# Ledger of designs, part 28: VH-VL binders against Protein RTF1 homolog (VIP5)

Target 1, 136 residues: Protein RTF1 homolog (VIP5), of Arabidopsis thaliana (Mouse-ear cress) (q9c950r261to396)
Amino acid sequence: VPTFEDVKEVTIRRSKLAKWLMEPFFEELIVGCFVRVGIGRSKSGPIYRLCWVKNVDATDPDKTYKLENKTTHKYLNVVWGNETSAARWQMAMISDGHPLEEEYRQWIREVERTNGRMPTKQDISEKKEAIQRTNS
Below, E stands for the ipSAE of ESMFold2; O stands for the ipSAE of ESMFold2 at other seeds; V2 stands for 0.75 times the mean of E and O plus 0.25 times the DockQ between their complexes.

## First folded at step 15 (VH-VL; framework fv_levilimab)

Design s6 (from r1 with heavy chain V50I; at its last look DockQ between E and O 0.94; V2 from the best seeds 0.84)
Fold by ESMFold2, look of step 15:
Structure s6 (fold): chain C 136 residues (1-136), chain A 122 residues (1-122), chain B 111 residues (1-111)
Amino acid sequence: as target 1 above (136 residues)
Amino acid sequence: QVQLVQSGGGLVQPGGSLRLSCAASGFTVSSNYMSWVRQAPGKGLEWVSIIYDEGDTYYGDSVKGRFTISRDNAKNTVYLQLNSLRAEDTAMYYCAREKVGDYRYYYGFDVWGQGTLVTVSS
Amino acid sequence: DIQLTQSPSSVSVSVGERVTIDCKSSQSVLYDSYNWLNWYQQKPGQAPQLLIYWASTRESGVPDRFSGSGSGTDFTLTISSLQAEDAAVYYCQQYYSYPLTFGQGTKLEIK
């Protein structure tokens, strides 16, 4: 079971998504990473959910939107617990902040509740290295 | 081609009840965030209530405990049950969508119903 | 609750002129590098329509003459060249926290 620190190290922020959006390595790199998805708000402000990226959907070129100063039709398919929670999100809805430990605990509980899949520690270590090479 | 069609308004006495309906076409209400917003005659907009795709609800302070938002997924319809009505509840009631759907995002109320007038008077 | 105050309450302007409408928030709505502030247009007898979200991004189908600016607590809606069809009441709305709240509205009339 990956720890909070393991997941935090492979959580991609909105600014990084925008930076890498046009790169040929983009889709291969971000699949298997985590993102914080804005799922609404509460009495104390916006709330986020820590989700696992399953693939990038660019199949509808008419579904364009602005991501920072760029225009794209790429969407992230993410899961929270298991594949029944799979949803396609605009990258504009991804947080540019760091994961919270409570968000990680909620993710763990939902995966367990739904008998979902999670990455191994080895999967995360390999993804962490891929991210580091890209930042060099 | 998305649309919200409202019904169920009318005249009621203080303390009475009404149920407002908001039927959706072109999208699924249970995959989106659905709100009610009201506007007293000649006045501004007041957010009333929201129901999330997962069923969580929030209410404005002026209606909490008296109004209930709900939905019927089979009929693709959102409801607002108005109980213990007061004169201050007299308004045009709009249902509105924050799009989440298959191409999930929400920026504000992008689709509105035509409005349903509720009048509370003795 | 977050209170929004618009100014002016009403304005009467000729076609082709530039119009500005201000919205002040009782607390900052800047969070996660976004300003959680929307603008709506409500024409007489109609439901409101979303114009601007995140303070400065135009909704699909909104003409280029509409623009939004500002950050934190101070926001402005600008119509760069007024058209007759722009006669409406304009509302800002904070989209940061519940309860969601609107400004009191600014009535734009054509003279």
Scores: ipSAE 0.792, ipTM 0.914, lowest interface PAE 0.7, mean pLDDT 92
Fold by ESMFold2 at other seeds, look of step 15:
Structure s6 (fold): chain C 136 residues (1-136), chain A 122 residues (1-122), chain B 111 residues (1-111)
Amino acid sequence: as target 1 above (136 residues)
Amino acid sequence: QVQLVQSGGGLVQPGGSLRLSCAASGFTVSSNYMSWVRQAPGKGLEWVSIIYDEGDTYYGDSVKGRFTISRDNAKNTVYLQLNSLRAEDTAMYYCAREKVGDYRYYYGFDVWGQGTLVTVSS
Amino acid sequence: DIQLTQSPSSVSVSVGERVTIDCKSSQSVLYDSYNWLNWYQQKPGQAPQLLIYWASTRESGVPDRFSGSGSGTDFTLTISSLQAEDAAVYYCQQYYSYPLTFGQGTKLEIK
């Protein structure tokens, strides 16, 4: 079971998505990482879910939007819990902040509730290494 | 193509009730965030309530406890139940969409209904 | 609750002129590197239309003469070359926290 620190190290921020958006390695790098998806707001401000990236969808070129200074039609298919939660989000809705421990606990709880899948510690280690190579 | 068509308004006495309807076409209400926004005659906009795709609801302070937002997924329709109506509830009521279906984002209200007038008077 | 105060309450200007509308928030709406503030246009007899989101990003189909600026608590909508069809009431709106709130509106008239 990956720890909060394991997941935090492979959680990609919006600014990094924008930075890597046009790189040939983008989908290979991002798939299997986590992102914080803005799902709405509360009385105290925006709220996020920690979601697992399953693929990058670019199949509808007419669905363009602005991501920082760029225009794209790439979307992230993400899950929270199991595959029945699969949803396609604009990367503009991804947080540029770091995950909170409560968001991690909610993710664990939802995976357990739905009998979902999670990455192994080895999966996380390999993804962490891939991210580090890209940042060098 | 994408459209919100409203109905159910009218004249009602103080203390009375009405149910407003907002029928959607070209998209699915259960995959979106749907809101009601009202505008008293000659006045500004006031957000009334919202229902999330997962069913969570939120209300403005002036209507909390008196109004209830709901939806019927089979009819692709959002409702606003207005109870214990007061003169200050007189307004044009708009329904509006925020979140956009399968390609999820939310930037504010991008689709609006035509408005339904509610008049509370004796 | 976040209160939004617009100024001026009304303005009368001629076609081709520049107009600015200010919106002041009672608390910051800057969060996660975004300003959670929108601008809407409401023409007479019509429902509102979204003009600008994230404080400065124009909605699709909105003419380039509309621009938004500001951050945190102070925001401005600018129309750089007024057209006759721009006669409307303009509203700022925060979508940072519940309850969602609008400014009181600014009526723009053609003189």
Scores: ipSAE 0.828, ipTM 0.928, lowest interface PAE 0.8, mean pLDDT 93
ESMFold2 (binder alone), look of step 15: mean pLDDT 92; pTM 0.945

## First folded at step 16 (VH-VL; framework fv_levilimab)

Design aa1 (from q6 with heavy chain V50I; at its last look DockQ between E and O 0.96; V2 from the best seeds 0.85)
Fold by ESMFold2, look of step 16:
Structure aa1 (fold): chain C 136 residues (1-136), chain A 122 residues (1-122), chain B 111 residues (1-111)
Amino acid sequence: as target 1 above (136 residues)
Amino acid sequence: QVQLVQSGGGLVQPGGSLRLSCAASGFTVSSNYMSWVRQAPGKGLEWVSIIYDEGDTYYGDSVKGRFTISRDNAKNTVYLQLNSLRAEDTAMYYCAREDVGDYRYYYGFDVWGQGTLVTVSS
Amino acid sequence: DIQLTQSPSSVSVSVGERVTIDCKSSQSVLYDSYNWLNWYQQKPGQAPQLLIYWASTRESGVPDRFSGSGSGTDFTLTISSLQAEDAAVYYCQQYYSYPLTFGQGTKLEIK
């Protein structure tokens, strides 16, 4: 089971998504990473879920939106729990902050509750290395 | 083609009850965040309540415990049950959508119903 | 709760003029590099319409003459060349936390 630190190291922030958006390596890099998805708000402010990226969807060119002064029609298909939770989100709704331990615990609980899949530690190690090479 | 059509308003005495309806067409209420917003005559807007796609609800302080938001997914309709009505609840009531849907995002209330007047007087 | 105070309460101006409407929040709505503040237009007899979200981003179909600015607690809606159809009441709204709240409104009329 990957630890909170393991997942944190492969969680991609909004600013990085915007930076890499037009690069030919974008989809290969981002698939298998995590993102914090804004899902609404509470009495104490915005609420996020830690989600696993399954693929990039760009199939509807009419669904354009602004991301960090860029325009795109790319969306992230993400999972929280199992595949029945799959949902397509604008990257503008991804947090630019780091994950919280409570968000990680909620993700673990939902995967367990739904008998979902999660990445192995090896999967995460490979993503971490790919991210590090790209940041340089 | 996307629209919200409201019904169920009217005149009611203090302490009475009323149920407002908001029927959606062109989208599914259960895949969106749906709110009620009211406007007293000659006054500004006041947010009343919201129901999330997953069913969670929140209420404004002035109506909590008296009003209940709900929906019927088979009828694609959102409801607001108004109980223990007061004169201060007199307002035009709007239902409104946040666009979450299949291409998920939410920025604000992008679709509004036409409004339903509720008058509370003795 | 977050209170929003708009100024002025009303303004009467001529077509072609520039109008500014201010909105002050009782606490910051800046979070995660976004300002969670919207602007709405409500024409007489109509429901409100979303104009600006995240303080400065125009909703699709909104004319370029509308712009939003500000951060944290202080926000401004600017109409850079007023048209007759812009006569309306304008509301700011914080989208940060429950309860969601609106400013009291600014009535804009055309002379």
Scores: ipSAE 0.818, ipTM 0.920, lowest interface PAE 0.7, mean pLDDT 92
Fold by ESMFold2 at other seeds, look of step 16:
Structure aa1 (fold): chain C 136 residues (1-136), chain A 122 residues (1-122), chain B 111 residues (1-111)
Amino acid sequence: as target 1 above (136 residues)
Amino acid sequence: QVQLVQSGGGLVQPGGSLRLSCAASGFTVSSNYMSWVRQAPGKGLEWVSIIYDEGDTYYGDSVKGRFTISRDNAKNTVYLQLNSLRAEDTAMYYCAREDVGDYRYYYGFDVWGQGTLVTVSS
Amino acid sequence: DIQLTQSPSSVSVSVGERVTIDCKSSQSVLYDSYNWLNWYQQKPGQAPQLLIYWASTRESGVPDRFSGSGSGTDFTLTISSLQAEDAAVYYCQQYYSYPLTFGQGTKLEIK
């Protein structure tokens, strides 16, 4: 079972998504990573879910939006527990912050509740290496 | 064509009850965040309540415990049940959407109903 | 709760002039590199319409003459060249936390 630190190392922030979105390697790099998705607010402020990226959807070029200083039609398909939670989100709704341990625990509980899939530690190690190569 | 059509409203005595309706066309209420916002005559806007796509609800402090937001997915309609009404609840009541839909994002209230007047007077 | 205070309460200006409307928040609404602050326009007899979100991003279809600025607790809506159809009440609104709150409004009249 991946630990919080394992998942944190492969959680991609909004600023990185914006930096990489035009690169030919973008989808290959991002699929299998995690993102924090803004899903609303509470009395204490914005609420996020730690989600696993399944693919990048760019099939409708008319669905454009601003991501920082760029315009894109790329969306992230993510899951929170199992495939019944699959949803398509603008990358503008992805947090630029680091995941919280409570968000990780909520993700673990949802995967368990729904009998979902999660990455192996090897999957995460390979993704971590891919991220490092891109940052060099 | 996306729209919210409101119904209900009218004159009610203090302590009375009323149910407001907000019927959606061109989108599904259960896939979006839906709110009620009110405006007393000659006054500004006051957020009243919200219901999330997953069913979670939140209320403004002035109405908590007296008002209930709900929806009927088969009728694609959001409701606001107003109980224990006071003169201070007199206002135009708007329903409003935060668009989440299939291309999920939310920036604010992008679609509004036409408003329904509620008058609480003895 | 977050209180929003707008100034001025009303303003009367001529077509073509520049107008600024201020909104002050009782606490910061800057979070996650976004300012969770909207502006709405409400014309007489109509429901409000979303004008600007995240403090400075124009909603689709909003003319370039509308711009938003500011961060944290201090925000400004600017209309750079006023037109007759801009006569309305303008509200700022925070969507950082519940309860969601609006400023008290600024009435813009055309001379």
Scores: ipSAE 0.807, ipTM 0.917, lowest interface PAE 0.7, mean pLDDT 92
ESMFold2 (binder alone), look of step 16: mean pLDDT 91; pTM 0.940

Design aa2 (from q6 with heavy chain D99E; at its last look DockQ between E and O 0.97; V2 from the best seeds 0.82)
Fold by ESMFold2 at other seeds, look of step 16:
Structure aa2 (fold): chain C 136 residues (1-136), chain A 122 residues (1-122), chain B 111 residues (1-111)
Amino acid sequence: as target 1 above (136 residues)
Amino acid sequence: QVQLVQSGGGLVQPGGSLRLSCAASGFTVSSNYMSWVRQAPGKGLEWVSVIYDEGDTYYGDSVKGRFTISRDNAKNTVYLQLNSLRAEDTAMYYCAREEVGDYRYYYGFDVWGQGTLVTVSS
Amino acid sequence: DIQLTQSPSSVSVSVGERVTIDCKSSQSVLYDSYNWLNWYQQKPGQAPQLLIYWASTRESGVPDRFSGSGSGTDFTLTISSLQAEDAAVYYCQQYYSYPLTFGQGTKLEIK
């Protein structure tokens, strides 16, 4: 079971998504990573859900939106728990902050509750190395 | 086209009850965040309640414990049950959508109903 | 709860002139690099209409004469060249935390 630190190392922030948006390697890089998806607010402010990126959807060029100072029609399909929670999100709704440990615990509980798929430590290590190569 | 059509308002005595309805067309209420916002005559806007796509609810302080937001997904309709009504609940009640559709995002209240007047007086 | 205070409460201005409306929040609404503050326009007898979200982004279909600015606790709506159809009440709204709250409104009249 990957740890909170393992997941944190492969959680991609909004600014990085915007930076890599137009690169040919974009989908290969971010599939299998995590993102913090904004899912509304509480009495204490915005709340986020730690989600696993399944793929990038760019099939509808008419669904254009602004991501920082760029325009795109790329969306992230993400999963929280199992495939029945699969949902398509604008990258503008992804947090630019780091994941919280409580968000990680909620993700673990939801995967367990739904008998969902979880990456192995090896999967995480490979993704971490891919991110590092891209940043160098 | 997307729209919200409201019904169920009227005159009621203090302490009474009323149920407001908000029927949606052109989108699915259970895939969006749906809110009620009210406006007393000649006054500003006050947020009342919200129901999330997954069913979570929140309420404004002035109505908590007396009002209940709910929905009927088969009828694509949102309701606001108003109980223990007071004179200060007299207002135009709007239902409003925060879009969280197939291409999930929420920026604010982008679609509003026409409003339903509730008057609480003897 | 976050309180929003608008100024002025009303203003009367001629077509073609510039109008500014201020909104002050009792707490910062800057979070995650976004300012969670919206502006709405409400014409007489109508429901409100979303103009600006995230403090400065125009909703689709909103003319570019409307602009929003500010950060943290201090925000401004600007109409750069007033048109007759802009006569309305304008509300700021924080979109940061529950309960969601609105400013008390600013009535804009055309001379």
Scores: ipSAE 0.766, ipTM 0.903, lowest interface PAE 0.7, mean pLDDT 92
Fold by ESMFold2, look of step 16:
Structure aa2 (fold): chain C 136 residues (1-136), chain A 122 residues (1-122), chain B 111 residues (1-111)
Amino acid sequence: as target 1 above (136 residues)
Amino acid sequence: QVQLVQSGGGLVQPGGSLRLSCAASGFTVSSNYMSWVRQAPGKGLEWVSVIYDEGDTYYGDSVKGRFTISRDNAKNTVYLQLNSLRAEDTAMYYCAREEVGDYRYYYGFDVWGQGTLVTVSS
Amino acid sequence: DIQLTQSPSSVSVSVGERVTIDCKSSQSVLYDSYNWLNWYQQKPGQAPQLLIYWASTRESGVPDRFSGSGSGTDFTLTISSLQAEDAAVYYCQQYYSYPLTFGQGTKLEIK
């Protein structure tokens, strides 16, 4: 089971998504990473879920939105728990912050509750290296 | 064409009850965040309640315990049950959408109903 | 709860002039590199309409004479080259936390 630190190291922030979104390697890099998805708010402010990226959807070019200083129609299909909860999100809804331990624990519990899939530690290690190569 | 059509307002005595309805067309209420916002005559806007796509609800402090937001997905309609009404509840009540459809995002109240007047007086 | 205070409470200006409306929040609404602050326009006899979200991003279909700026606790709506149809009450609104709250409104009248 990947640790919180393992997942944190492959969690992609909104600013990185915006930086990379036009690159030819974008989808290959981002699929299999994690993102923090904004899912509303509470009395204490915005609430996020730690979600696993399954693919990038750009099939409707009329569904454009602003991502920082760019306009795009690319969306992230993500999973929280298992595939039955798969959802499509604008990258503008992805947090630019790092995951919280409680968000990781909630992700673990939801995967267990739904008998979902997790990446292996090796999957995480390979993704960490891919991110590092891209930043270099 | 995206639209919210409201009904169910009227005159009620203090302590009475009323149910407001908000029927949606052109989108699905259960795929969005739906709120009620009220405006006393000549006054500003006050957020009242929300129901989330997953069914979670929140309420403003002035109405908590007295008002209940709900929806009927088959009728594509949101309701606000107003109980234990007070004179200060007199207002135009709007239903409003925060868009969270298949291309999930939420930026604010992008669609509003026409408003329903509730008057509480003896 | 987050209180929003607008100024001025009313303003009367001529077509073609520039108008600024300020909104001050009792606590910061800057979070996650976004300012969770909206602007709405409410014309007489109508429901409000969303103009600006995230403090500075214009909603689709809103003319570019409307712009928003500011961060943290201090925000401004600017209307450049005012048109007659801009006569309305303008509200700022925070959507950072529940309860959602609005400013008290600024009435814009055309001379």
Scores: ipSAE 0.774, ipTM 0.903, lowest interface PAE 0.7, mean pLDDT 92
ESMFold2 (binder alone), look of step 16: mean pLDDT 92; pTM 0.939

Design aa3 (from q6 with heavy chain Y106W; at its last look DockQ between E and O 0.93; V2 from the best seeds 0.83)
Fold by ESMFold2 at other seeds, look of step 16:
Structure aa3 (fold): chain C 136 residues (1-136), chain A 122 residues (1-122), chain B 111 residues (1-111)
Amino acid sequence: as target 1 above (136 residues)
Amino acid sequence: QVQLVQSGGGLVQPGGSLRLSCAASGFTVSSNYMSWVRQAPGKGLEWVSVIYDEGDTYYGDSVKGRFTISRDNAKNTVYLQLNSLRAEDTAMYYCAREDVGDYRYWYGFDVWGQGTLVTVSS
Amino acid sequence: DIQLTQSPSSVSVSVGERVTIDCKSSQSVLYDSYNWLNWYQQKPGQAPQLLIYWASTRESGVPDRFSGSGSGTDFTLTISSLQAEDAAVYYCQQYYSYPLTFGQGTKLEIK
């Protein structure tokens, strides 16, 4: 089971998504990473879920939106617990902050509640190395 | 193509009840965040309630405990049950959608119903 | 609860002129590098329509004469080169936390 630190190291912020958006390696890099998805609000402000990226959808070029100072039609398909939670999100709805331990604990609980899948520690380690090479 | 058609308004005595309906076409209410917003005559906008795609609900303080938001997914319709009505509840009631769905985001209320008038008067 | 105060309460101007409407929030709505503040237009007898979200991003189909600016607690809606169809009430709205709240509105009339 990956630890909070393992997941944190492969969680991608909105500003990084915007930075890498136009690169040919974008989808292969982002698939298998985590993102914090804004799913609504409470009395205390926006609520985020820590979600696992399954693929990048770019199949409708007319579904354009602004991501920071760029325009894109790329969307993230993400999962929170198991495949029944699969959803397609604008990258503009991804947080630019780091994950919280409570978000990680909620993710763990939801995967267990739904008998979902999670990445192995090896999957995380390989993704961490890919991210580090790209940041160089 | 997308629209919200409201019904169920009218004149009601103080202490009475009324149910407002908001029928959606061109999208599925269960895949969206749906809200009610009201506007007293000559006044500004007041958010009333929301129901999330997963079923969570929130209410404004002035209506909490008296109003209930719900939906019927088979009829693609959102409801607002108004109980223990007061003169101060007199308003035009709008249902509204946040722009969520197959290509998800939620920036604000992008689709509004035409409004239904509720008048609470003895 | 977050209170929004708009100014002016009303304004009457001629076609072709520039109008500025201010919105002040009782606390910051800057979070996660976004300003969670929207602007709506409500024409007479109609429901409101979304104009601007995240303080400065125009909704699709909104003319470019509408622009939004500001951050934190102080926000401005600007209408350049006013047109007759812009006669409406304009509302700011915080989109940060429940309860969602609106400014009291600014009535824009064409002379």
Scores: ipSAE 0.807, ipTM 0.917, lowest interface PAE 0.7, mean pLDDT 92
Fold by ESMFold2, look of step 16:
Structure aa3 (fold): chain C 136 residues (1-136), chain A 122 residues (1-122), chain B 111 residues (1-111)
Amino acid sequence: as target 1 above (136 residues)
Amino acid sequence: QVQLVQSGGGLVQPGGSLRLSCAASGFTVSSNYMSWVRQAPGKGLEWVSVIYDEGDTYYGDSVKGRFTISRDNAKNTVYLQLNSLRAEDTAMYYCAREDVGDYRYWYGFDVWGQGTLVTVSS
Amino acid sequence: DIQLTQSPSSVSVSVGERVTIDCKSSQSVLYDSYNWLNWYQQKPGQAPQLLIYWASTRESGVPDRFSGSGSGTDFTLTISSLQAEDAAVYYCQQYYSYPLTFGQGTKLEIK
C-alpha cells in the first residue's frame, strides 16, 4: 500500500498542469498521478479530494475553459475509490496546494470500502522518476 | 434547452407548511449542485440551501431545522420543504444550478428558475 | 459568516459613461490562488444572472464592458461605456464558505 509520502510525491498541482498541458508528453506523464479535486465547500472554505488520474479527455473541442493564462479543452478523468466514481473534471478545479494526510486517509478508506485498486509502490516510483526528469 | 420550472408556492399562515418544486429539463439534477435562493419583497438575495450531486445538504442559518432540501432523481426534480413558516419567510424563492455535469466544474449559479412566491400572513 | 458590503447603494448615470461598484468582504476570500467572489446582474422582474466568477473571469456571453478586479477583501465591478440594457441591481457573492452570502446590492439606473 503506498504511503502518504509516496502519494504526495506524485500529486500534481494546478500550476504544474497549466505548465505542462501543451507538451507532447503531458498525457503520458499525468496518467497515474494524483490530483486534489475541489468538490465543494464547508464552513471553513473549499474541500478537496485526493483522486487518481486515469486518463486525459480532450474529445469535445467545444468544451473550452480558462486554466490560468491558457485556454484548453482537456479534462482529467479521475477516480476516488473504484471505477464507479470515475468523473471528468476541469483542471481549473484542481488545487495548487499540497495533499493533506486526512485526504490520503479518506482515499485509503474509500478504496477499501469499494474494493478499488491502487497503484503499486513500483508504479509510484516510476511516476516519480518521470516527474523528476520533466522538472529538469 | 436547459430549464428550471418551479411550482408549489402560495399563501400560508404562520406556522404552516409548503413544498416548493423545481423541475429540471436539459440536464440531470443528480449530476449537479442545486440551490435555493430567496428574495424578500424589495430586498436583496439570501442563499437558503444546497444539495450536492452525492446528496450532501447545507442550509442557511435562518432556515436550519425548519427547511429541508431533497430531490427525486426519477422525476428530475428538486424540492424545498418549508415548515414552521414565519412572516420573515415571505419571499420569491428561486432554484438555481451550479453546472457540475459530465464536464465537471462549479463556478456559480448559472441557471435559475422563474421564481415562486411564498407569502406568509394571517 | 462572511458579510459583504457594497458601495454605492445606488447610482444614476448616462449611457456611455463608466461605473464602478465596490464590494468589501469581512474576511479574505482568497484561497488556493483563487478569489472566491462572484458578481450577478438582476434586471427588473427577472432572476439574477451570473456575470463574473473568481473575481475577474467573465461568464460566457457577458459583454467585455463588464470587468472585475480585486483580491482578498476588496473587489470592484467596472462597467465601461454603459448601455441602456445595463439598468439592473448588481450583487457580489462570496463563493468561499457556507453559508453563501450576497452583498446588499447596488441599483444602477440609466438617466
Scores: ipSAE 0.824, ipTM 0.921, lowest interface PAE 0.7, mean pLDDT 93
ESMFold2 (binder alone), look of step 16: mean pLDDT 92; pTM 0.939
ESMFold2, look of step 17: ipSAE 0.802; ipTM 0.912
ESMFold2 (binder alone), look of step 17: mean pLDDT 92; pTM 0.940
ESMFold2 at other seeds, look of step 17: ipSAE 0.800; ipTM 0.913

